# VHH binders against Putative asparagine synthetase [glutamine-hydrolyzing] 2: the designs that were tried, part 14

Target 1, 228 residues: Putative asparagine synthetase [glutamine-hydrolyzing] 2, of Methanocaldococcus jannaschii (q58456r2to229)
Amino acid sequence: CGINGIIRFGKEVIKEEINKMNKAIKHRGPDDEGIFIYNFKNYSIGLGHVRLAILDLSEKGHQPMGYNVDEDKIIYRDDELDRADIIIVYNGEIYNYLELKEKFNLETETGTDTEVILKLYNKLGFDCVKEFNGMWAFCIFDKKKGLIFCSRDRLGVKPFYYYWDGNEFIFSSELKGILAVKEINKKENINKDAVELYFALGFIPSPYSIYKNTFKLEARQNLIFDLD
Below, E stands for the ipSAE of ESMFold2; O stands for the ipSAE of OpenDDE; V2 stands for 0.75 times the mean of E and O plus 0.25 times the DockQ between their complexes.

## First folded at step 7 (VHH)

Design k01 (framework vhh_7b18_3; at its last look DockQ between E and O 0.43; V2 from the best seeds 0.00; counts 0 for: pae E 14.9 > 2)
Fold by OpenDDE, look of step 7:
Structure k01 (fold): chain B 228 residues (1-228), chain A 118 residues (1-118)
Amino acid sequence: as target 1 above (228 residues)
Amino acid sequence: QVQLVETGGGLVQPGGSLRLSCAASGFTFSDYAMGWARQVPGKGLEWVSIITSDSYTYYQDSVKGRFTISRDNAKSTVYLQMNSLKPEDTAVYYCAKDYWDSLFEDYWGQGTQVTVSS
């Protein structure tokens, strides 16, 4: 699986952009893809997901996944995501999702750990990640609060790359996803320090990436954007 | 179409020297960083050296002080001067472009064999 997203101010996000990102990382999930676009007055959001159908190929596993809080319903069709209050793109596995369901008395309809994440976020907010045992990288759009919440697991098992220049936030499971929509002058924007680290370590450690303004979310790190 | 052609490999004794060349075509050479990687059979590719478009150089620790990367933009060629060669330097050496986002994906040559043996 892989996740993609664009959050920007002042310019609308179009479906084609997310589609390009999904295509760039299609190898991570060739079996299914989803797109959510939300253009608001002050900000625009696009979310994308590519799915590897190793566990469940049903529609219930489709992402982005939405949660309508008032109706207590999960929305898993792209064309109905406008009805959701909370939308998530998620890559990972929460090992203790059944235990959490019981612990917090969550009613679930899909049987997915994704649903547990959505509902637990609704209940606990950002602290929901403290309850999670597993591997994850996700982005949650809380439409009601006007918030973006991104999180990476404690060990940094699932990848999360992002670009940020003060006006536009682009994230992806792979750098290729970002580069699919963001033209970066490679000549001018190489992070020389990152290159040195690469040679020294054999990889670029978080939070750095090979390009300026491009980063890796650190293990256990959360990113919160107030969109209002 | 991007083309990279490596030359200069061969058999040398320990302590010997080789100079590898990579002729590049199909893109504006001067705008891109170029690099050398090597692969031992059964092992993955590892970077050896990179030279940026502004001629800043990077080296793997194992080759520092022994190898020198350079470029000639007029000839669209990148070089790797290898001195004080060791048996552990034995590998197929590849020239590469656009390696930052996709390591060696579709932008490397056929490679040149370097063998260091007594």
Scores: ipSAE 0.041, ipTM 0.512, lowest interface PAE 2.9, mean pLDDT 90
Fold by ESMFold2, look of step 7:
Structure k01 (fold): chain B 228 residues (1-228), chain A 118 residues (1-118)
Amino acid sequence: as target 1 above (228 residues)
Amino acid sequence: QVQLVETGGGLVQPGGSLRLSCAASGFTFSDYAMGWARQVPGKGLEWVSIITSDSYTYYQDSVKGRFTISRDNAKSTVYLQMNSLKPEDTAVYYCAKDYWDSLFEDYWGQGTQVTVSS
């Protein structure tokens, strides 16, 4: 699977931008794809997902996945996501999700670990990641609280790249996803400190990336935007 | 659709020289950094040299002063001039696009064998 997203302040996000990002990483998820767009007065959000449905080809595994808290209802069709209070794009596997269902008395309808993440986030907030045993990279948009919550697993197994320049936040499972909508592969955008580190160490250590304003989310790291 | 084709390898004696070429197609060559890596027998893949889109060059310490990377954007070609070759330079040499990030899903070429021995 692969995830993409754009959070932009003062300018809309166009569906075609997310389409380009999904296309750039389609090899990660050839079986299914989804897009969510939310353009609000002060900010705009686009989320994209490409899915590799190895064990479950049902529509219930479709992402972006939404949760309407008041109705206790999971939403997994792109054209119905505006009813959701909380929306996620997620790549990973939460090994203990069945145990967490029992521990927290979660009533679930999709059979996915994605749903468990959504419902535990609703119940525990950011602390939900302390309960997870697994591999993950995700972005949650909490519409009512007006925030974005991004997280990466403790070992950093699932990738999460992001670009941030003060005006827009763009993330993807692969740097190629960001490059599909942002022309940063130029000399003026090369991070000379990252180049020096690469030559000294033989790799570019987290959080650095070869391009300015572009980073790898570190293992065990969370990132939170207050959109209001 | 990205294609990288390395040529110019061969057998040379210690102290000799070779020039490797990498012909690139399927992408806008002038927009990307290009690099050379090598598979040394008994070791994993290791980087050798990198050239940015605007021709800044970087080298592994073991080849500094002996190897020179260059590019010709009009021909979509990257070169590696290898001088003062040593037996430890024996390897399969690969050309790479966007060599900076191993998680970036870009292509390596087929490789060209360089053998340095008497």
Scores: ipSAE 0.000, ipTM 0.182, lowest interface PAE 12.0, mean pLDDT 81
ESMFold2 (binder alone), look of step 7: mean pLDDT 83; pTM 0.849
ESMFold2, look of step 8: ipSAE 0.000; ipTM 0.138
ESMFold2 (binder alone), look of step 8: mean pLDDT 82; pTM 0.835
OpenDDE, look of step 8: ipSAE 0.022; ipTM 0.440

Design k02 (framework vhh_8cml_1; at its last look DockQ between E and O 0.05; V2 from the best seeds 0.00; counts 0 for: pae O 11.3 > 2, placed apart)
Fold by OpenDDE, look of step 7:
Structure k02 (fold): chain B 228 residues (1-228), chain A 119 residues (1-119)
Amino acid sequence: as target 1 above (228 residues)
Amino acid sequence: EVQLVESGGGLVQPGGSLRLSCAASGFTFSDYAMGWFRQAPGQEREFVALITGSDSYTYYSDSAKGRFTISRDNAKNTVYLQMNSLKPEDTGVYFCAKDYWDSLFEDYWGQGTQVTVSS
């Protein structure tokens, strides 16, 4: 599986951009893909997900996954995600999701750990990740609060890369996802020194990065954006 | 102590496939890029492929592009090299390497695994 997303201020995110990102990381999940676009007055959001068939390939496992809080209903169809209050793209596995379901008395309809994440976030907020045992990288869009919440697991097993230039936040499970929508910037943002080092050493030594404004979300790290 | 142990090498015919593994220990695996190098007899060790710590970026030598795939499982502290469409020119000892901050140390190399492509 893989996740993609764009949060942009001042310019709308279009579906095609997320499509490009999904295609770039299609190898992570060739069997299914989802896209969510939300254009608001001050910001635009796109979320994408690619999925592997070896996992649950039913529609209930489709992502992005939404949660309508008022109706206590999971939304797993892209064309209905506008009804969701909370939307998630998630890569990983929460090992203790059943235990959490019991612990917090969550009613679930999909049987997925993704649903547990959504509902537990709704209940506990950012602290929900403290309850998780497993591997994860996810991005949650909370429409009601107007915020983005990204998280990576404690061991950093699932990847999460992001681009940030002060106006646009782009994230992906792989750098390729980011580069899919930053093609023009690819040439401009190449760190020549890093490239030279790579050719010289065979590695890009830390802390150098091949691209400017690209970052890795560290293990056990959360990223929160207030969009309003 | 950093330890890298390569495995999976062997004799294969041209056009065949091999999957190499490198088991790593002694450091936080996910924090470091991992790479594969190879050394043919009488030749210098050359770069084959690299994968970043979080499996977010891969890079291949020209000779490896389209045929080799580097991957990793951070839960298992293992990096892999899937080699397809092997050629006699691919023959050599393949080494796993750990990325470092600013220098190459021999201690960051495994003992290597022999790959022989021959008809």
Scores: ipSAE 0.000, ipTM 0.231, lowest interface PAE 11.3, mean pLDDT 86
Fold by ESMFold2, look of step 7:
Structure k02 (fold): chain B 228 residues (1-228), chain A 119 residues (1-119)
Amino acid sequence: as target 1 above (228 residues)
Amino acid sequence: EVQLVESGGGLVQPGGSLRLSCAASGFTFSDYAMGWFRQAPGQEREFVALITGSDSYTYYSDSAKGRFTISRDNAKNTVYLQMNSLKPEDTGVYFCAKDYWDSLFEDYWGQGTQVTVSS
């Protein structure tokens, strides 16, 4: 139950990078893993997922999970994800997903809350998170709209760390996922302002971190990237 | 689980020297900054020094600058604090700490090691 990803502008993402990220957080999901790579003209995307089978042993719970809107079909095999219009990596539990299926008359095929997230995102856009009762961290790639939508639950139960320097966005359920592909523990990445605040206050206040360009997505926060 | 074990404390005379060690486990040591903190009786913990993981860049509090040296051995998963020219006001329990990204060195404290500067 871990997620990873890289979004780059001007350089491709290769499968080995996502594999390294998945390996770094494998303890979160030792039973299953998946990878999606999409290299396009102006941007490149890699998504990774590791899963604990105890939560769902079926192959239909495999991620990344895709949704082909025109065909109304869920895709959960890595080598078929190019057919998907919307792709998600998700760690969490949406407690009310069965109620949401009834409320919005959703026809589903996998029995997973992951599918409900995808279909409600398609129906409601970014406002889908207003309907969810649960714990979550996810990243949705919407291929047709050319955007990335990341979200974290209202209580901040599921973790989401990210790095952003204007050239690439790298996220993971744990900092060590980011560290697998990005060297951030260096002098050039030290946030001197955060160190000085620690000296003055005895703690580092939010939103600061000892590292530049590296953050924790806060409870109730969403991030949206327009790739076009 | 993260585990930090401090050692090397003791009783020293004013002007003396002492070297503290901290053995770390439960995380990829070289990926994280490490720090030393201290706490005198009845006082809040205070920052002493930090060292980054990959390039070993160091940063010191004003009270430690010029007298103390932080270093690390990534092959041994160990961070050190060499303390020279010790003063009675350096007396306290010394803790090492792992960088906790958005909450710098606040989340976990081990047992620490006692340093007493007195004659």
Scores: ipSAE 0.005, ipTM 0.353, lowest interface PAE 9.9, mean pLDDT 83
ESMFold2 (binder alone), look of step 7: mean pLDDT 80; pTM 0.814

Design k03 (framework vhh_7pa5_2; at its last look DockQ between E and O 0.02; V2 from the best seeds 0.00; counts 0 for: pae E 11.5 > 2, placed apart)
Fold by ESMFold2, look of step 7:
Order: structure tokens, then C-alpha cells, then sequence
Structure k03 (fold): chain B 228 residues (1-228), chain A 118 residues (1-118)
């Protein structure tokens, strides 16, 4: 599986941009893809997902996945996501999701760990990640609270790259997802400090990449945008 | 399908010059930084130089500064390495690489041999 997204604070996100990002990382998830667009007065959001569904061909595993809190309803069709309060794109596996269903008495309908993430985020907020045992990279858009919550597992198994320049936040499971919509490969964007570290150490340490404003989200890290 | 094909290697006496070429296909060449990487006999890979995409900004390893010049022709999808004042220590198999530093050895070619000796 792979995830993509764009958050902008002064310009709309269009579906074609997310489609380009999904195509760029299609090899991660050739079986299914999804797109969510939300353009609001002060910010605009696009989310994308590509899915590898070897054992589960069900549409209920489709992402982006949404949760309508008042109706207690999971939404997994792109054209219905505007009714969701909380939307996620997620790559990973939460090993203990069945235990968490029991511990928190969650009523679930899809049989996915993705649904458990959504419902625990609704109950516990950012603290939900303390309960998870697994591998993950995800981005949650919480419409009512007006925030974006990104997280990576404690061991850093699932990838999360992002670009941030103060005007837009672009993320992807792979750097080439970002390159599909943002030219970062020029002199102005080369991170000379990372080049020097590579020569000194023989590798580029996290969170750095050779491009300015382009990073890896570190293991155990969360990233929160307040959209208001 | 990404393809990188190196050429221009050969045998040269110390102090001589060679120009390496790398023909690229299967991707939008100008969008990506390109590198030259070399592997000396019995040693691991050593990064030599990188050039950025559209503005062609360059960086070099200390061992080759002032002697080697990386360049690109985005219209011809071709990467170059001009090697002057060659030393026996420059003897290696030279590869061009795409996105070398951010994703170690994602795509690189078959290589072209450079031998600097008598």
C-alpha cells in the first residue's frame, strides 16, 4: 500500500494532482486506488491511496476511509467521503487491533484495522497511537477539529516522506510521489548540509534528504497541522 | 522502464583525459538529480559527483574536485563526466545513477570501465 497527500493554505488541490501522485507509486498498490478532495475557505486538502489487496478483494478495505461520528458509519467510497467527519489514508498493519476492539468496546463493520484506527482516534485523539502495536504510516484529516494528524510507527517500518515550505505540505510513501507534483530537483533545493553529512558519514542520516524542505518523518514521530 | 547506459570508458595513461556519457530513458530526465558513482577493484561504491535537474547545479567528492566536471544535456537525456588529470586511483567501474542519495542504488546502469595505468 501507499499513501499520498497535499495540504495547501492559499490554493486549491485538484484531483488530477492526486491522480499523478497515485500513478507515480502505483507499484505499491496495483489492486485499488482512491482519492479525496476537500477545498475549504482557508485550506485545501487532497488525499490519495493505492492498495495491495492480496487476500482481501473486498471494497470495505478501500481508502481513503472515512468515519461519520454521529451516524457511527464507515465510508469507503470516494464519492461519499464528503459526509465523513474523519478521513484517513494508511499503510500498515496494527497487530493488536482485535484486542483494541475488545478493550474499547468498538462496534465495527468492515473487519479492517483501518476502521479501528479511525474509531480510536475519535475516542482518544492523538493518544490513540500509544495503544497501537504494529507498523504504520498514516495521515488523518479531522474536519470538525480542523487538523491534520500524521504518524509513523515506533520502529519506522512504513515510509513517510514530506515536503513543507510554509505554504504547502505534500507527503507520500515514496519521494517520487512528491516529485510528481513538485519540482524539487534544482540548485535552490539542494540541501548542502545533507551533502556534507553524506561525505562525512557515508550516508544521509534521518530526517534529512538531499533536497531542502523535504524530509522523512522519523520513527516514533507525529506531525500535527492546525488548519485554523 | 528506466534505462541508463554508460559509455566512454577506456585505458588512459596517468595525466590523461576521458569523457563518460550516460544515455537515459524511461523517465522525465530533467526532473531528477543524476550522479556518477564508481567502484574500484575490491572496494565498495564511492559517490563521485551529482548534478541537479533543471538548473544543473553541481557537487563533487573532494578526491575529484578541480579534475572532474559533471554536466547534463536535458534535451538529449544525456549525463556527462569530463575526467582530466587522471590518476591510477581513478581506476574503477563508473556508473550513472538516478536518485542515488535518497534511495540507495534505485536505478543504475551496467557501468563503463576506466583504467588509468602505464
Amino acid sequence: as target 1 above (228 residues)
Amino acid sequence: QVQLVESGGGMVQPGGSLRLSCAASGFTFSDYAMSWVRRAPGKGPEWVSIITGSDSYTYYADSVKGRFTISRDNAKNTLYLQMNSLKPEDTALYYCAKDYWDSLFDYWGQGTQVTVSS
Scores: ipSAE 0.000, ipTM 0.245, lowest interface PAE 11.5, mean pLDDT 82
Fold by OpenDDE, look of step 7:
Structure k03 (fold): chain B 228 residues (1-228), chain A 118 residues (1-118)
Amino acid sequence: as target 1 above (228 residues)
Amino acid sequence: QVQLVESGGGMVQPGGSLRLSCAASGFTFSDYAMSWVRRAPGKGPEWVSIITGSDSYTYYADSVKGRFTISRDNAKNTLYLQMNSLKPEDTALYYCAKDYWDSLFDYWGQGTQVTVSS
């Protein structure tokens, strides 16, 4: 599986951008894809997801996944995500999602850990990640609160790359996803210091990336954007 | 303006220990990874260690791994380097360096001299 997204101020996000990102990381999930676009007065959001066949390919597992809080319903279809209050793109596995369902008395309709994440976020907010055991990278758009909530697991098993220049936030499971929509002159935008570190260590440590303004979310870290 | 001031250097015998400090100001210290870099006479700068702003990660050059420990106190805006089992090869001017979003080492201090000699 893989996740993609764009949060932008002042310019609308179009479906084609997310489609390009999904295509770039299609190898992570060639069997299904989803796209959500939301254009608001002050900001625009695009979310994308690609899915592997080894997982449930039923409609119930489709992402982005939405949650309508008032109706207590999960939204599966991309064309209905406008009805959702909370939308998620998620890559990973929450091992204890059944235990959490019981612990917090959650009613579920999909049987997925994704739903548990959505509902537990609604209940606990950002603290929901403290309850999770597993590997994950996800981005939640809380439409009601006007915020983005990104999270990576404690060990950093699932990747989360992002670009930030003060006006545009682009994230992906792979750098290639970001590069699909952000034209980066590779020669001019290489972080030389990161490269040196790479030669020293054999890798570029988080949160740094080989490119300027491109980062890897650190393990156990959350990223919150207030959009309003 | 960004300021980095190293201290704690000195002369020690092989096998000895030193603790370096770097006082940082002029930026939000906790938002940035910090590194130690050293420069021996006649040699280029060598990266020694790095710690992320959130203290989530620490990394070390192979040459110092197991002997040096990097740490930070964000409340005091201070970076530390505990150096144990020092060797003559560790003799160098040691700098603390601040990262930037597009550069790991955009600011350096004046350095503190470490000399390991019998």
Scores: ipSAE 0.012, ipTM 0.262, lowest interface PAE 9.3, mean pLDDT 88
ESMFold2 (binder alone), look of step 7: mean pLDDT 83; pTM 0.839

## First folded at step 8 (VHH)

Design g19 (from g18 with E31S W32S; framework vhh_8h5u_2; at its last look DockQ between E and O 0.67; V2 from the best seeds 0.00; counts 0 for: pae E 3.5 > 2, unsure alone 57.8 < 65)
Fold by OpenDDE, look of step 8:
Structure g19 (fold): chain B 228 residues (1-228), chain A 120 residues (1-120)
Amino acid sequence: as target 1 above (228 residues)
Amino acid sequence: EVQVVESGGGLVQPGGSLRLSCAASGFTFSSSDYAMGWYRQAPGNQHERVAIIISDSYTYYPDSVKGRFTISRDNAKNTGYLQMNSLKSEDTAVYYCAKDYWDYLFEDYWGQGTQVTVSS
């Protein structure tokens, strides 16, 4: 699986941009894809997901996944995500999702760990990740609160790349997802310090990447954007 | 099928010059997802990166070869080059061409390499 997203101020995100990102990382999940676009007064959001269907081929595993809190219903279809209060794109596995369901008395309709993440976030907020045992990278859009919540697992098993320039936040499971919509592959955008580190260490350590303004979310780290 | 063929090595005297070539097939060196680089391995030593080219024209060299070596690409031919000037005995090694992935902690080497020997 792979996740993609764009949060932009002052300019609308279009579906075609998310499509390009999804195509760039399609090899991570060739079986299904989803897109969510939301335009508000001061910001625009696009979320994308590509899915590798190993066991579950049903629509219940489709992402982005939405949660309507008032109705206590999960939204499966992209064209119905406007009814959701919380929307997630998620790559990973929460090993203890069944235990968490019991511990917090969550009622579930899909049987997926994704649903458990959504509902536990609704209950505990950002502290929900403290309960998770597993590997994950995800982005949650909380429509009611007007915020973005991104998280990476404690060991950094699942990848999370992002671009930030003060006006536009672009994230992807792979760097190529970002490059699909942002033309940063230029000499002037090379992070020279990262290159030196690469030569010295044999790898680029987090949070850096080969390009300026482009980073890897560190293990155990969260990113929170207040969109208001 | 991905294939890389290094060539251009040989025996030269100290102060001499060589130009290595790297012909690639099955992928393009102009990709935005990785860099093209040259590596060398001397007997008893680990692999050493001696040059890298990123994006369209950004190049980087370690101090050991800076000012003497020049990496370049011909995108039309899908070929990489390493111009080596003012060669020293310490430059004696097998030279390899490779691509560098940013997402991985390892390097992929292709081909059998080309031997460079600098001796009087």
Scores: ipSAE 0.653, ipTM 0.868, lowest interface PAE 0.9, mean pLDDT 92
Fold by ESMFold2, look of step 8:
Structure g19 (fold): chain B 228 residues (1-228), chain A 120 residues (1-120)
Amino acid sequence: as target 1 above (228 residues)
Amino acid sequence: EVQVVESGGGLVQPGGSLRLSCAASGFTFSSSDYAMGWYRQAPGNQHERVAIIISDSYTYYPDSVKGRFTISRDNAKNTGYLQMNSLKSEDTAVYYCAKDYWDYLFEDYWGQGTQVTVSS
């Protein structure tokens, strides 16, 4: 699976942009894709997901996935996501999600670990990640609280790249997702310090990447935007 | 499977020149995701990057070869090149071509490499 997103201040996010990002990383999830767009007064959000459904074509695992808190309903159809209060795009596996259902008395309808993440986030806030045993990279948009919550597992197994210039935050499971909507693959944008580190160390250490203003979310790292 | 075939090595005298080629399969150099590099391993287990080229033609060289080596590529042929001039005995090594490994160390090269020997 793969995740994509744009958080932008000052301009809208349009569906075509997220679609370009999804196409750029389609190899990660050839079986299914989804898009969520939310344009609000002072910020705009697009989320994208591509999914690999190895054993079956179950639509219950479709993402972006939403949770309507008041109705206690999971939403996994793109055209219905406006009703959700909390929306996630997620790549990973939470090994202990069934144990967490029991521990926190969660009523679930999809059988997915994705739903468990959403409902535990609703109950525990950012501390929900302390309960997870697994591998993950995700982005949660909490519409009512006006925030974005991004997280990466403790070992950094699932990738999360992002671009940030003070005006827009663009993330993807792979750099080429970002490149689909941001023209940073030019000489002027090469992070020359990263090139020197690459030659000296044999790899570019986190949080750096080969391009300026473009980073890797580190293992065990959370990133929170207050959209207000 | 991603694979590269390096060629163009040989025996040359000090001060000589060689042009190495890197034919890639399973990926393309013209992809915006890929950068390509030339690497060498001298006898005694030393790995060294000697040139890198990134998708918009940015090139970088360590001081050990700067001014003597030139990396280039021909996207129509999906082939990379390393022009090596003013060769020294210290340049003796097996030379490898690989795509970028930005985030982790090499596990193994995809090709067998090509031997360059600089000796009289």
Scores: ipSAE 0.318, ipTM 0.717, lowest interface PAE 3.5, mean pLDDT 85
ESMFold2 (binder alone), look of step 8: mean pLDDT 75; pTM 0.768

Design g20 (from g19 with F106E E107F; framework vhh_8h5u_2; at its last look DockQ between E and O 0.51; V2 from the best seeds 0.00; counts 0 for: pae E 5.7 > 2, unsure alone 55.8 < 65)
Fold by OpenDDE, look of step 8:
Structure g20 (fold): chain B 228 residues (1-228), chain A 120 residues (1-120)
Amino acid sequence: as target 1 above (228 residues)
Amino acid sequence: EVQVVESGGGLVQPGGSLRLSCAASGFTFSSSDYAMGWYRQAPGNQHERVAIIISDSYTYYPDSVKGRFTISRDNAKNTGYLQMNSLKSEDTAVYYCAKDYWDYLEFDYWGQGTQVTVSS
C-alpha cells in the first residue's frame, strides 16, 4: 500500500494531481486506488491511496476511509467522503487492533485496523498512537477541528516523505510521489549537506532527504497542522 | 531488461588519464528518482563512491578524487562518463557504474565493471 496527499493554502488541489501521485507509486498497490478532494475557504486538501489486496478484496478495505461520528458509520466510497468528519489514508498494520477494540469498547463494522485507528483517534485524539503496537504511516484529516494529523511508527518501518515550504504540504510513501506533482528536481534544490552525509555515512539520516524542503518523518514522530 | 556495460579501463602510468564509459539500457540515467554514480573497489577494500551526478548538473566528489575526476552524462546516448586525470597508484581498482536510490538510501551496481590499473 501507499499513501499520498496535498495540503495547500491559496490554491485548490485538483484530482489530477492526486492521480499523478497515485500512479507514481502504483507498484505499491496495484489492486485499488482512492482519491479524496476537499476545498475549503482558506485551504484545499487532496488525499490518495493505493492498495495491495492480500486477503481482503472487499470495499471495506478501500481508502481513503471516512468516519461519520454523529451517525457512527464508516464511509467506503470516495463520492460519499463528503459526509465524513474524519478521513484517513493509512499504510501499515496495527497488530493489537483487536485488543484495542475490546479495551476501549469500540463497535466496528469493517473489521479493519483502519477503522480502529479512526475511532480511537476520535476518542483519544493524538494520544491514540501511544496505544498502537505495529508499523504505520498515516495522515488523518479532521474536518470538524480543521486539522491534519500525520504519524509514523516507533521504528520508522513504514515510510513517510513530505515536502513543506510554508504554503504547501505534500506527502507520499515514496519520494517519487512528491516529484510527480512538485518540480523540485533541480540543482538549486539539492540538499548539499545531505549529499555529504550520504558519502560519509552511506545513507541520508532522518529527517533529511536529497532535496531541500523535503524530509522524512522521523520514527515515533507526529506532524500536526492547524488549518485554521 | 536492465543492462549496464562499463568500459574504458586499462593500464596507465602515474599521472596518466583514462575516460570510462557506462552504457545503460532498460532505464534512463536522467530519471528524477535516482542519481548516476561511479564506484570503485580495490582488492581488500570496500566499495567507494568516487562521483555522483544528480538532477540536471549537480556533481559531487570525495576529497580523494576531487579536482582530478569529472563525471558527466549524455542523455541522448543514455551513457555516463568518468574522466580521470592525474591518476595515482591508489586509484587502482575495478570501477562500476550505478544508480543511487534516494528513497531506499542505497545504490545498485550493474555490469562486471572495468579494471583500472595505475602502475609505473
Scores: ipSAE 0.669, ipTM 0.876, lowest interface PAE 0.9, mean pLDDT 92
Fold by ESMFold2, look of step 8:
Structure g20 (fold): chain B 228 residues (1-228), chain A 120 residues (1-120)
Amino acid sequence: as target 1 above (228 residues)
Amino acid sequence: EVQVVESGGGLVQPGGSLRLSCAASGFTFSSSDYAMGWYRQAPGNQHERVAIIISDSYTYYPDSVKGRFTISRDNAKNTGYLQMNSLKSEDTAVYYCAKDYWDYLEFDYWGQGTQVTVSS
């Protein structure tokens, strides 16, 4: 699977931009894709997902996935996501999700670990990640609280790249997802310090990447944006 | 199947020159940017990074080869090059190329290598 997203504070996000990001990382999830757009007065959000599924899986694994808290209802169709209070894009596997359903007495409808993440976030807030045993990279948009919550697993198994320049936050499972909507692959945008680290270490360490204003979310790291 | 193949190695006198080639197959560098790097390994050592080229215009070399080695690429031929001048005995190594057409410097393609021997 793969995840994409754009958060902007001065411009709207259009569906075509998320389409370009999803196309750029389609090899991660050739079986299914989804898009969510939310343009609000002070901020705009686009979320994208590509899914790797076996042929006969149900649509209930579709992402972005939403949760309407008052109705206690999971939403997994793109055209119904405007009714959700909390929306997630997620790549990973939560090994203990069945144990967590029992521990917190969660009533679920999709059979997915994605739903368990949503419901535990609603119950525990940011502390939900303390309960997870697994591999993950996700982004949650919480409409009522007006925030974005991004997280990466303790070992950094699932990838999460982001671009941040003070005006827009763009993330993707792969750097080429970001490059599909932000033209940063020019000589003047190369992070020369990252190149020197590469020569010294043999890799570019987190949080750095080859381009300026572009980073890897570190293992065990959370990022929270207050959209207000 | 993505592959890279090095060629152009051989035996050369100190002070001489060689031009190594790195041909890619199983993917194409159409109009997209890509990164390419050259690495070498002498007996008993880890891989030494000797050159990278990004987007045709940014190159980087360690001090050990700077001014003597030049990396270049030809997108139309899907091929990269390493021009090696003023060769020294310490340049003796197996030379490898790596490519990543997404320009990440997290190379996941390695060639089979080509031997360069600088000896009198």
Scores: ipSAE 0.142, ipTM 0.639, lowest interface PAE 5.7, mean pLDDT 84
ESMFold2 (binder alone), look of step 8: mean pLDDT 74; pTM 0.765

